# Ledger of designs, part 429: VH-VL binders against o27280

Target 1, 266 residues: o27280
Amino acid sequence: MDSMNVPEVLEIKRIVEESESVKTFIFSWDFRREVRPGQFVMVWDFRDEKPMSVSLIDPVRSEIGISIRRVGEFTDRVHGLSEGDLLGIRGPYGRGFELMGRDILLVGGGIGMAPLAALADEATARGMRVDALVAARTADELLFLDRLEAAGVNISTCTDDGSCGFKGFAHERLLTLEENHDMAAVCGPEPMMFQVMRILDERDVPAQLSLERYMKCAVGICGQCCLDDTGFRVCAEGPVFWSQELSRVREFGRYRRDPAGRRVPW

## First folded at step 17 (VH-VL)

Design C70 (framework fv_marstacimab)
Fold by ESMFold2-Fast, scan of step 17:
Structure C70 (fold): chain C 266 residues (1-266), chain A 118 residues (1-118), chain B 112 residues (1-112)
Amino acid sequence: as target 1 above (266 residues)
Amino acid sequence: EVQLLESGGGLVQPGGSLRLSCAASGFTFRDYAMSWVRQAPGKGLEWVSAISGRGGSTYYADSVKGRFTISRDNSKNTLYLQMNSLRAEDTAVYYCARKSNYGSFDYWGQGTMVTVSS
Amino acid sequence: QSVLTQPPSVSGAPGQRVTISCTGSSSNIGWGYSVNWYQQLPGTAPKLLIYYNTNRPSGVPDRFSGSKSGTSASLAITGLQAEDEADYYCQSYDYSLSGSKVFGGGTKLTVL
């Protein structure tokens, strides 16, 4: 019976520096309010409110973590905070990942590894075999490698520039992996997710994909969440979708829409 | 050498049941998705069903959904197709096929003939 | 009722080049899904000939090549030999509700 729409003012308990541009903010959490991997919270700095994926779920320590990449004014202000400072948190919101079968492939690009790191923890705790393909533009943008290794995850990396692991894109690396999986979970830039989904479809691997643009729609905040050419709004069930659901959206991964509703290539 | 050997085919009356088996050897069976593909006499190939390597996900063609069940026993390196409520249009050679990491059917068995009498 | 269209037959003389087309739609090849090709010799099981648009398994001669463009794919066979006489099938994936893994209707190649 929790009121998820009322912001709770929480103290920043710990900050983990994940990279030059990414920090994880850790808060004490009452797990009477359920949180699942793939869900997000609204983070309020007392001036603006933004959706952020939950990247750590730790019922043993009674903590949640929220990983934030510095990309604009709001995230720059939040990055300037210290342990002991306060943020407003409300949620969780959205549809979380579902786990099925005995093994899972995680494919994450950049900050998209954040919700997948939480999923990796749950999957390993359930005794699943977890393989992760961690992709980024450069080596310094690869995230959560130490945390995934500590959890017992089998890690493959790729970078666009070849600075770490396979030189190339996530979907190119995926084609060199021989193992079949019971399911996959994918999070990252939409063009990457589209290419990965297509390959997993051909392999008969059911995939769940997390779409950032649907996070705001789940809490009633207006955005470009309509992917249907007829104007049908499909944003309420996000941010996590099965590949079969996304395959009906003709524009997924192929083009986006500008504020006037016109098609713009990725 | 990869080998797939089907068995369990035969003559059955409409509404009857058959269980097909495919014995696999020469590779780590649990690491590969497996499929059944059929071919009616003088006709083309039609995909029937697929199962993931660990058995956690299954797929079916609409023509067989609710009637056929795909399963596997990785301890015995064996793939199964339980076929119920058989119809004349199910008459075909049934092939066991392995699915590669590229999504192709890279190895095929010799096939087993299923004949539904009317 | 295949969603991928192939010519039912094609013929050539030894040494000639022949091309077999595979025409799809926006829900399969046009969506970006890969195309695989299979050879079925008379009285035998199908054998993988080309995978992932252009790749050959070990043991397949380079006389066989695949290509993909737009909503269609092609199998080219150069230097035709008598043993190439067979049925050839293209195969892709379709995200429509029925028949996710789809085969072409097949092309009978006759070497005269």
Scores: ipSAE 0.694, ipTM 0.875, lowest interface PAE 1.6, mean pLDDT 88
Fold by OpenDDE, second read of step 17:
Structure C70 (fold): chain C 266 residues (1-266), chain A 118 residues (1-118), chain B 112 residues (1-112)
Amino acid sequence: as target 1 above (266 residues)
Amino acid sequence: EVQLLESGGGLVQPGGSLRLSCAASGFTFRDYAMSWVRQAPGKGLEWVSAISGRGGSTYYADSVKGRFTISRDNSKNTLYLQMNSLRAEDTAVYYCARKSNYGSFDYWGQGTMVTVSS
Amino acid sequence: QSVLTQPPSVSGAPGQRVTISCTGSSSNIGWGYSVNWYQQLPGTAPKLLIYYNTNRPSGVPDRFSGSKSGTSASLAITGLQAEDEADYYCQSYDYSLSGSKVFGGGTKLTVL
């Protein structure tokens, strides 16, 4: 196994509190190791290891950011860390987003905005027009709004409770948007992504969607993240997929595999 | 008022080429994906091609892929369909249609007739 | 042959209710893609009649209604009128055909 597959122990350079439940951990990064929006890293807290999307890519500062939502024991521990503390990082892994066209639509839900924020930075840097539909349950759960605005992104918000922006779900808001884009990038709850994908397909908007699955090895060996009927490994062939690829995936938007390999509904 | 006006149809020999145009008015042209849909005489509707609002993405039916090219000039509010290597089965009325937010075609032109015959 | 299957013709008397079926598959309607309906009067371009399964554009009478279930969709016309005599087409999206828009074969509606 090459050095890329060995966790590198890195010091947390700084921590950004994005919301009550989300923190971004920033690390110094050697950009001789390329990283693309949509790729993920394995974060190791010396007890457990979890895949996390890269949410910040800053070659100028030689930094990357990893946004982590507090959802369980592992993330509880990580959220208890402070600047100067250590984490193991290995990667990056997986297929990232591709940029094409002149304008791009980002549709993100909750922590799904993490990889899309990184993509937004790249797209705007390239001179693309970026529209972002940012969705969350409540206003307090909306992520990266200030960051996106600062980057020149045109933001539309959507909340389940109507506390900010459109009251309803992302796909409902999407149906009200008049503009058609050259491509779209989507990341969030899988049911959301499924609905959004169908709308984008009907609009003939090429869409890339980032899936979340249980990942153990991150290198396409263990098969824990295999998608039914296709044999796609989310860690190797993904996590970013084109809509045409996902159309072949029976489980997409319907169910997933838990750590024991059992089918669990969304 | 949304208006779509097709032009460029006519008689062409097999293997020939033809370029259709669709002049759009009454809406922000660049914000809408556009499509060509054709209808052979006495037959049903067939989707031919689509292009995104800003022209960055194009789609083609298998029946025309490699032969037809869809394009647009947003500065002129015009949609184009370059048809090469035309075949008899390409004979049809070609409609320019605007794509709605719901994947439907909410506005259609009057159509332009293309006849491929020796 | 069309990806979506429609009856070639239907007929009804004025005032009656008629339905036009549109049968697809798991790669289009059954996948969850929406269905649109178009009315084409003789010698004219198609007109959008129903969009996104059940919605009517402005100007379309409420006697036209759309529904979708499983792999099929249906257009219902109540209070049939002479002016409804036309060809009707269903339309959807199919991911297995290079991501194509797909039409039904069309249904000729005759008002008796």
Scores: ipSAE 0.649, ipTM 0.874, lowest interface PAE 0.9, mean pLDDT 94

Design C71 (framework fv_marstacimab)
Fold by OpenDDE, second read of step 17:
Structure C71 (fold): chain C 266 residues (1-266), chain A 118 residues (1-118), chain B 112 residues (1-112)
Amino acid sequence: as target 1 above (266 residues)
Amino acid sequence: EVQLLESGGGLVQPGGSLRLSCAASGFTFRDYAMSWVRQAPGKGLEWVSAISGRGGSTYYADSVKGRFTISRDNSKNTLYLQMNSLRAEDTAVYYCARKSNYGSFDYWGQGTMVTVSS
Amino acid sequence: QSVLTQPPSVSGAPGQRVTISCTGSSSNIGWGYSVYWYQQLPGTAPKLLIYYNTNRPSGVPDRFSGSKSGTSASLAITGLQAEDEADYYCQSYDYSLSGSKVFGGGTKLTVL
């Protein structure tokens, strides 16, 4: 079996508190193992294992960052860790984002900004113009604003409650934007992504969207993350999909599978 | 009914320390970020410090950074402000304020007066 | 000195309309952060008057209204009443201060 499939026990170098519910854990990384924005790793706390997006890729410091939102027992335990503590990391897995063109639009919601932040770094480093629509329920949940700004990203914010930026949802804000981009990358709540994708399709803007599904193996074997009707495995064929691919996925934007494999509406 | 009650204020000499408390009731305390806001006599409002609902994140104004420590005990529904190395300019009424859905202070205590004087 | 600039004082006669301005910058109001307004009656704690630029909490009369445009916000009071005599503060966030909450310098409203 590929050594990539064995968790490597890594020390937490730093912890960045992004928000009340989100922390970024920084690890030393051997970049002989390539990692792309949009890929994920499996994080193992020696009791359970969960997929997490890579939110920071820093070849200069030889570090990666994994942003984790506190949403359950596993993440509660992880959020209780300190610098110097150990975690198992295996990966990276999945298909990451592709960059093309001169101008890119990033549309992110909540923790969905994690992979997009990494993508923003790469895009800006390549000399691309990066516009980011950062959405959250409230101002306090907006992520990576300082980091994006420092990278030269043009930021537009929107919040459900209007506490920061445009009052409303990301797709509503997008409708107010007249300029099109060469491509878009989208990650966030699936209902948001669905609406954003539709708008982008209408505008003939190529779009990549990162899906979230319950994953167990991360290597395309168990089938827990299979998308109905297509057989797409989010961990193998994704998590990043082109809009044309997702157009074939009937469940997209409508429901997902829970840990028991039951259909759960969004 | 939401209630916030500050205590711990008083007279202290420069360089001294004081610990303020704010007892909260009428709402799920851990679900709300809390802040301290102070007002010097005859002056305006100044944000001092904030702490997230679960206490994982703390924030400070530059004027108090390194000297003040905000904390909370959610089991006691109490907010604290440890003030060290107090200065004359720290003299103010200190208000405990609940952060609303976000960005605002929707409930305020009546404040506790802190006087730093020799 | 305050990050947000307010006029030190405004005055009006009963029944008149008065406005209080709150001028910020690209790092706070101009960034897109919402503006909040507080009323502080003499000898009392501040009270939330307007949230998210234009919204009134329960119990706040509709003669109070807020607006925001560009890097500034405004509080308007119509049908001025004697009980409106108070200090008024605007509040927002500032990105350059790591998202810290910032207040205006306050405006003393006198009802003539």
Scores: ipSAE 0.008, ipTM 0.502, lowest interface PAE 10.6, mean pLDDT 92
Fold by ESMFold2-Fast, scan of step 17:
Structure C71 (fold): chain C 266 residues (1-266), chain A 118 residues (1-118), chain B 112 residues (1-112)
Amino acid sequence: as target 1 above (266 residues)
Amino acid sequence: EVQLLESGGGLVQPGGSLRLSCAASGFTFRDYAMSWVRQAPGKGLEWVSAISGRGGSTYYADSVKGRFTISRDNSKNTLYLQMNSLRAEDTAVYYCARKSNYGSFDYWGQGTMVTVSS
Amino acid sequence: QSVLTQPPSVSGAPGQRVTISCTGSSSNIGWGYSVYWYQQLPGTAPKLLIYYNTNRPSGVPDRFSGSKSGTSASLAITGLQAEDEADYYCQSYDYSLSGSKVFGGGTKLTVL
């Protein structure tokens, strides 16, 4: 590749069906272009381009994976593709997760487990002990449990409806977990992340949280993903932020902005 | 029964150094973040420093950053506070405290007195 | 000079109710951080009295209760007894101080 900003046309090597609504698309990757858990790529279907988190990083097989939930026209078209079909990939972009200490807690909600699955692989490869709290509305929406188990991750689950594991929300389950950690990484709906962040702050566990909002331009010029109080641009300065950075942002966990920039309460 | 026993306090001159220890028993030490909290004579409580369960993350109050170092030895169930460049304002009883799952300081040691005086 | 403000003293007679306030701001209690209360008897180490705003550890009598609203919290002691004479501290977290743990200045409770 001549630069991160030029899309490369890559063949879909393998597709893994993670759930009824989520697929992981696997591509051969040249690891001279480094990619870290928490970073994203721009996926181009030759009509539209959208940002997607990297969910698999496998330098031994020379592969990356991108997990995509079916939520609209672009993702619907991509879900219709088969092994052997082509997609354009630009990147990677953004700030990835930093690993520190010997023990890490992962807290993921729904598709938010995708970047955390890649982080789990790196943490276990470094000899860290990994505990994962995997949360979803229902059992069918829990993602990557088999992959996490194969990596040796200690898994706790919770579902809003009680169909698997603890009945309740991620932050309620977190309060019942007895072990402490050197750091945590959190990805999921903002209300969940806000509650989890607050508890981890109180426990003296430094937390990194992944925000993926309104990313229209991968070159860092676009200001639409800017956070209100800090001026951070998610595509340039995120998507991964330390808890201390996010706790200063008035809008995090309290209100969001629509595409026009207007405040909308959660 | 959870027990925390501090030691290493004493009289030191301004600019001097002192190392505090806290011996823990009655729980799985490595599963809990630990803190040092101090109290100047006749004054209130002030949080000083914290360390994660395995020691990978440390936190410091602005008043002690760059001067104090928190550490732990999980094989010996012991917490440490290395205090350098001591000032008269550091005079206090230093408590070792355990951080619970709910974020509270749920168990405290008896404290060790540090006096910084010329 | 504490970020959380407590009255320096309160007093009551045996059997009465006393309330100790803990006033914070938008960067601590108002941000949603939990409030904790500690009891310090004369000459002893602090003891956890209330955690996570309203919860009591095993062994703490139900005459002690905590509450939180907006940017403030309070500790209520009903059926006041001589053994309750102590210093009481609230504690929370404040993101404006780099996420530091913050204590109230403490309240000396005198049982008349």
Scores: ipSAE 0.578, ipTM 0.811, lowest interface PAE 2.1, mean pLDDT 86

Design C8 (framework fv_marstacimab)
Fold by OpenDDE, second read of step 17:
Structure C8 (fold): chain C 266 residues (1-266), chain A 118 residues (1-118), chain B 112 residues (1-112)
Amino acid sequence: as target 1 above (266 residues)
Amino acid sequence: EVQLLESGGGLVQPGGSLRLSCAASGFTFRDYAMSWVRQAPGKGLEWVSAISGRGGSTYYADSVKGRFTISRDNSKNTLYLQMNSLRAEDTAVYYCARKSNYGSFDYWGQGTMVTVSS
Amino acid sequence: QSVLTQPPSVSGAPGQRVTISCTGSSSNIGWGYSVHWYQQLPGTAPKLLIYYNTKRPSGVPDRFSGSKSGTSASLAITGLQAEDEADYYCQSYDYDLSGSKVFGGGTKLTVL
C-alpha cells in the first residue's frame, strides 16, 4: 500500500450543476497518477467516506470531475459545499473500462452516465464512433447531454415518463435498435443493466458493466462489496465487469448487500 | 450589471397570503441559485428559502417550512416566494439574493416590505 | 437566537482597528464551510463584504479583511472611517439545520 491509499485534501475548483440532484465537483489532478474511465475514488468529507465514479478526465486542464447525486446524509453535506471548500480524495481504485473496436454503445441510466461520460470522451478522442443511450426517469434527470453532443456522441434518450425521447426503459429502447456495435459499456440501475446485458448477449455484443455496491475499504480487504458465489470484490475485480463474468454472479440484477451486509432486493 | 428587483410586498392580515417576485437581469439567471432573506424591523438577517438554478431543489428555514413556497421561472428571469398562512412574526423586509459559487450572496435586491397585521 | 454568535456592538475611533467575531460550531464553521461577511449601511440592503473567509469583492477596500480558525471567524477593519458605521453580519452553512444558510446576529459598529 502506497501513498495512493491516503486521502489527499483537495480544494473544489468548481462545481457544475448537472441536474436538480447531481453536481459535478472539479478538482485539480496530478496526472502522474493515472485514472481510467470506470474507476472510482473515495470521497471523504472528514466524517464519512463514499465511493464515487470519475466522470471527467481532463489531462489538458489537469482536472478530474466526480459527479455526485444527492441521495442521503453524506451527499447532502457534500452538496452543501461550495467552490473553494475541501474534500478528501483517495484513489483511483478498481478496474476501469476497456475500449476495443471501432464502434461502441454506451447505455447509461441516471447517475450511471457519470463513468460513461468519461469513457465517451476517451472513445471519441480515439476516433471511435460512439452511440449513447441515455436513460432517466424524467427529462430533467438526463445527464451530460450537452457534453456528449459536444464530444460528437450520437445520443438517444429515453425517459420513463416520455418527457424526452423514447418513452420507456433503456432495454426497451435498445430492442428497437437494430445496429450492433463492437462493444458496449453499461452503467445504471442494476435492473436496467441486467436487462440490457441480456439483450447484448443475445446479440453477441461484448459488454462491460459497472456495478454499484456498498464499498468500505476500496482496496479489497474488508469484503463488504463481495459478490455472492464468485467472491468478486467490486472494488478490486470491478467495478467494471465483463458480461461473462457477471453471468457467474447469481445476485446480479436480483439483490445487493446493504451496509449491514443484509440481502436487499432490487 | 446585475440587478435584482423585489416586488409584491404589502400589508396582509394574519392567515393571509402574499406572493413576492424578484426580477433578475444582467446575468444568466438559470445558472445561479437564488435565495430569499428577510429582516424584521430592527432585527438581523434571516435566511428564508433557496432554490437551485434549474429549480429542482428547494430549501426552507424551519420557521417557514410548510407555509412558504419558493419557485422560479427561468424564462422570465423571475424568482417567486409564495407565502401562505402568514403570521405577525413574518413581518420583515424580504430580500432577493443571488448565490455565488462560493455560497455567498453576492448580489441583493433593495427589498420589499411585508407587514402582517390585523 | 442565531446559530452564529456575534457581539451586538463594537466601537472604535477613526483610524483604529476593530474586530468583529463570529463564533460557530462543528456543524458550520468548524465543519469547514466558508464564512462570508456582509455590510449593511443604515436604510440599505446588505452588501457582500468578504466571501470565502478572506476574499474581497471588487470595490471593497483592503482595510477590510476576514479570517477563519476552528469554529470561529473574524472580520477586521483597519483605518476605521466614519462611513464604516453599519451593521455587519457573518454567514455560513449548517448541515444540521436541513442545509440552511445561517447568519450571525449582526454587529452594530459605531465610529466614535
Scores: ipSAE 0.015, ipTM 0.540, lowest interface PAE 7.6, mean pLDDT 92
Fold by ESMFold2-Fast, scan of step 17:
Structure C8 (fold): chain C 266 residues (1-266), chain A 118 residues (1-118), chain B 112 residues (1-112)
Amino acid sequence: as target 1 above (266 residues)
Amino acid sequence: EVQLLESGGGLVQPGGSLRLSCAASGFTFRDYAMSWVRQAPGKGLEWVSAISGRGGSTYYADSVKGRFTISRDNSKNTLYLQMNSLRAEDTAVYYCARKSNYGSFDYWGQGTMVTVSS
Amino acid sequence: QSVLTQPPSVSGAPGQRVTISCTGSSSNIGWGYSVHWYQQLPGTAPKLLIYYNTKRPSGVPDRFSGSKSGTSASLAITGLQAEDEADYYCQSYDYDLSGSKVFGGGTKLTVL
């Protein structure tokens, strides 16, 4: 558990429109509180508090960014805010990604590219070679391509409808990529992550996968973050897990939990 | 033309050490994970160890963990297996094998015989 | 015993069909990991015969085919020929064995 449990009220310094449904909110940040790619913060709009992954970590400018997709009441309200408005931020929380080796693969689906964009920045700053497979339903939903390109990342895209890059799913595109990597980081819809994980397992590429499940309550006490078989709590033990840990969880990639805690097929 | 050529096998006493090499040619060596697979005389195939393309990750079968070390030198296109504390049950032909993007062992060397006996 | 179960031997006459089974469990084939098949001619190294359940490498005749269902896979050889006499191994991945690559025990095919 992290010791920073008091929300700090921060001014929205800048807002970047990533797509029609995704915005990145940028705040000044005191880096005496370390933030690593893959960690999340609790965002408080003075009515509700929700976990959000950190998508930008910039110690040079003393800024963090949080990318938010418009999916419901809370995110609708936050999307209505402007530069100069205030949000409460507490954290960071959770296990971040670990970088190892010299050559890494990022596989992101939709908003799952957000924490991977922060990881890409850190990896390239360390002199690592970074390949990114960016997947979405359509070209308009591909995220962070300009930012990844600016960081020197080698980009492959795929869309379900073929509107940009490979026509098909992330795992189908991955099978056509010959290059092996020292590690991979994966974030996106669980069915995509499950299929990608199995391919990486067979290719001898250790993978870290981020499970960014929403919580209804405070860090570490929400049942929605608990995985069957192992009893993992995403907020306490995750959100980043090695593939070795997830391969033993029978519901990973097959079932999710609805707001009432019931198993629902993906 | 993909080629994998093993060397370094031979006769060694129990408790001894051997270092196997596999010289690779005909492909970009650093882009592929590599494995060692062994076969005892008259027996089946057993996976021994694997290493990622850039060398950042290594894997071992429980039967050899702590005794064997896999490594690679991508500048020399060479895979290695350092075998320590050898036992009679390590007697086998040791194959160098390339791991494809589909997870198969798509190319194999001819093998090198390791005999652990007095 | 091996984690993937194959019959130790199978036989057929020239021109016949033979099938070699590979039986796994929920931690390997049943988890969705792929199955690959290797042919080992007497005195030679193994050669990839079928990969990713059903795919053939260049140069492998279409007489060889693979299939996968549930926790099992099978290799079918039609129009059996004398040169098919060899040992055949299935291979998959098992998460319970610390991410180990696992081979079947092998099947000796005898052409009568």
Scores: ipSAE 0.736, ipTM 0.885, lowest interface PAE 1.3, mean pLDDT 87

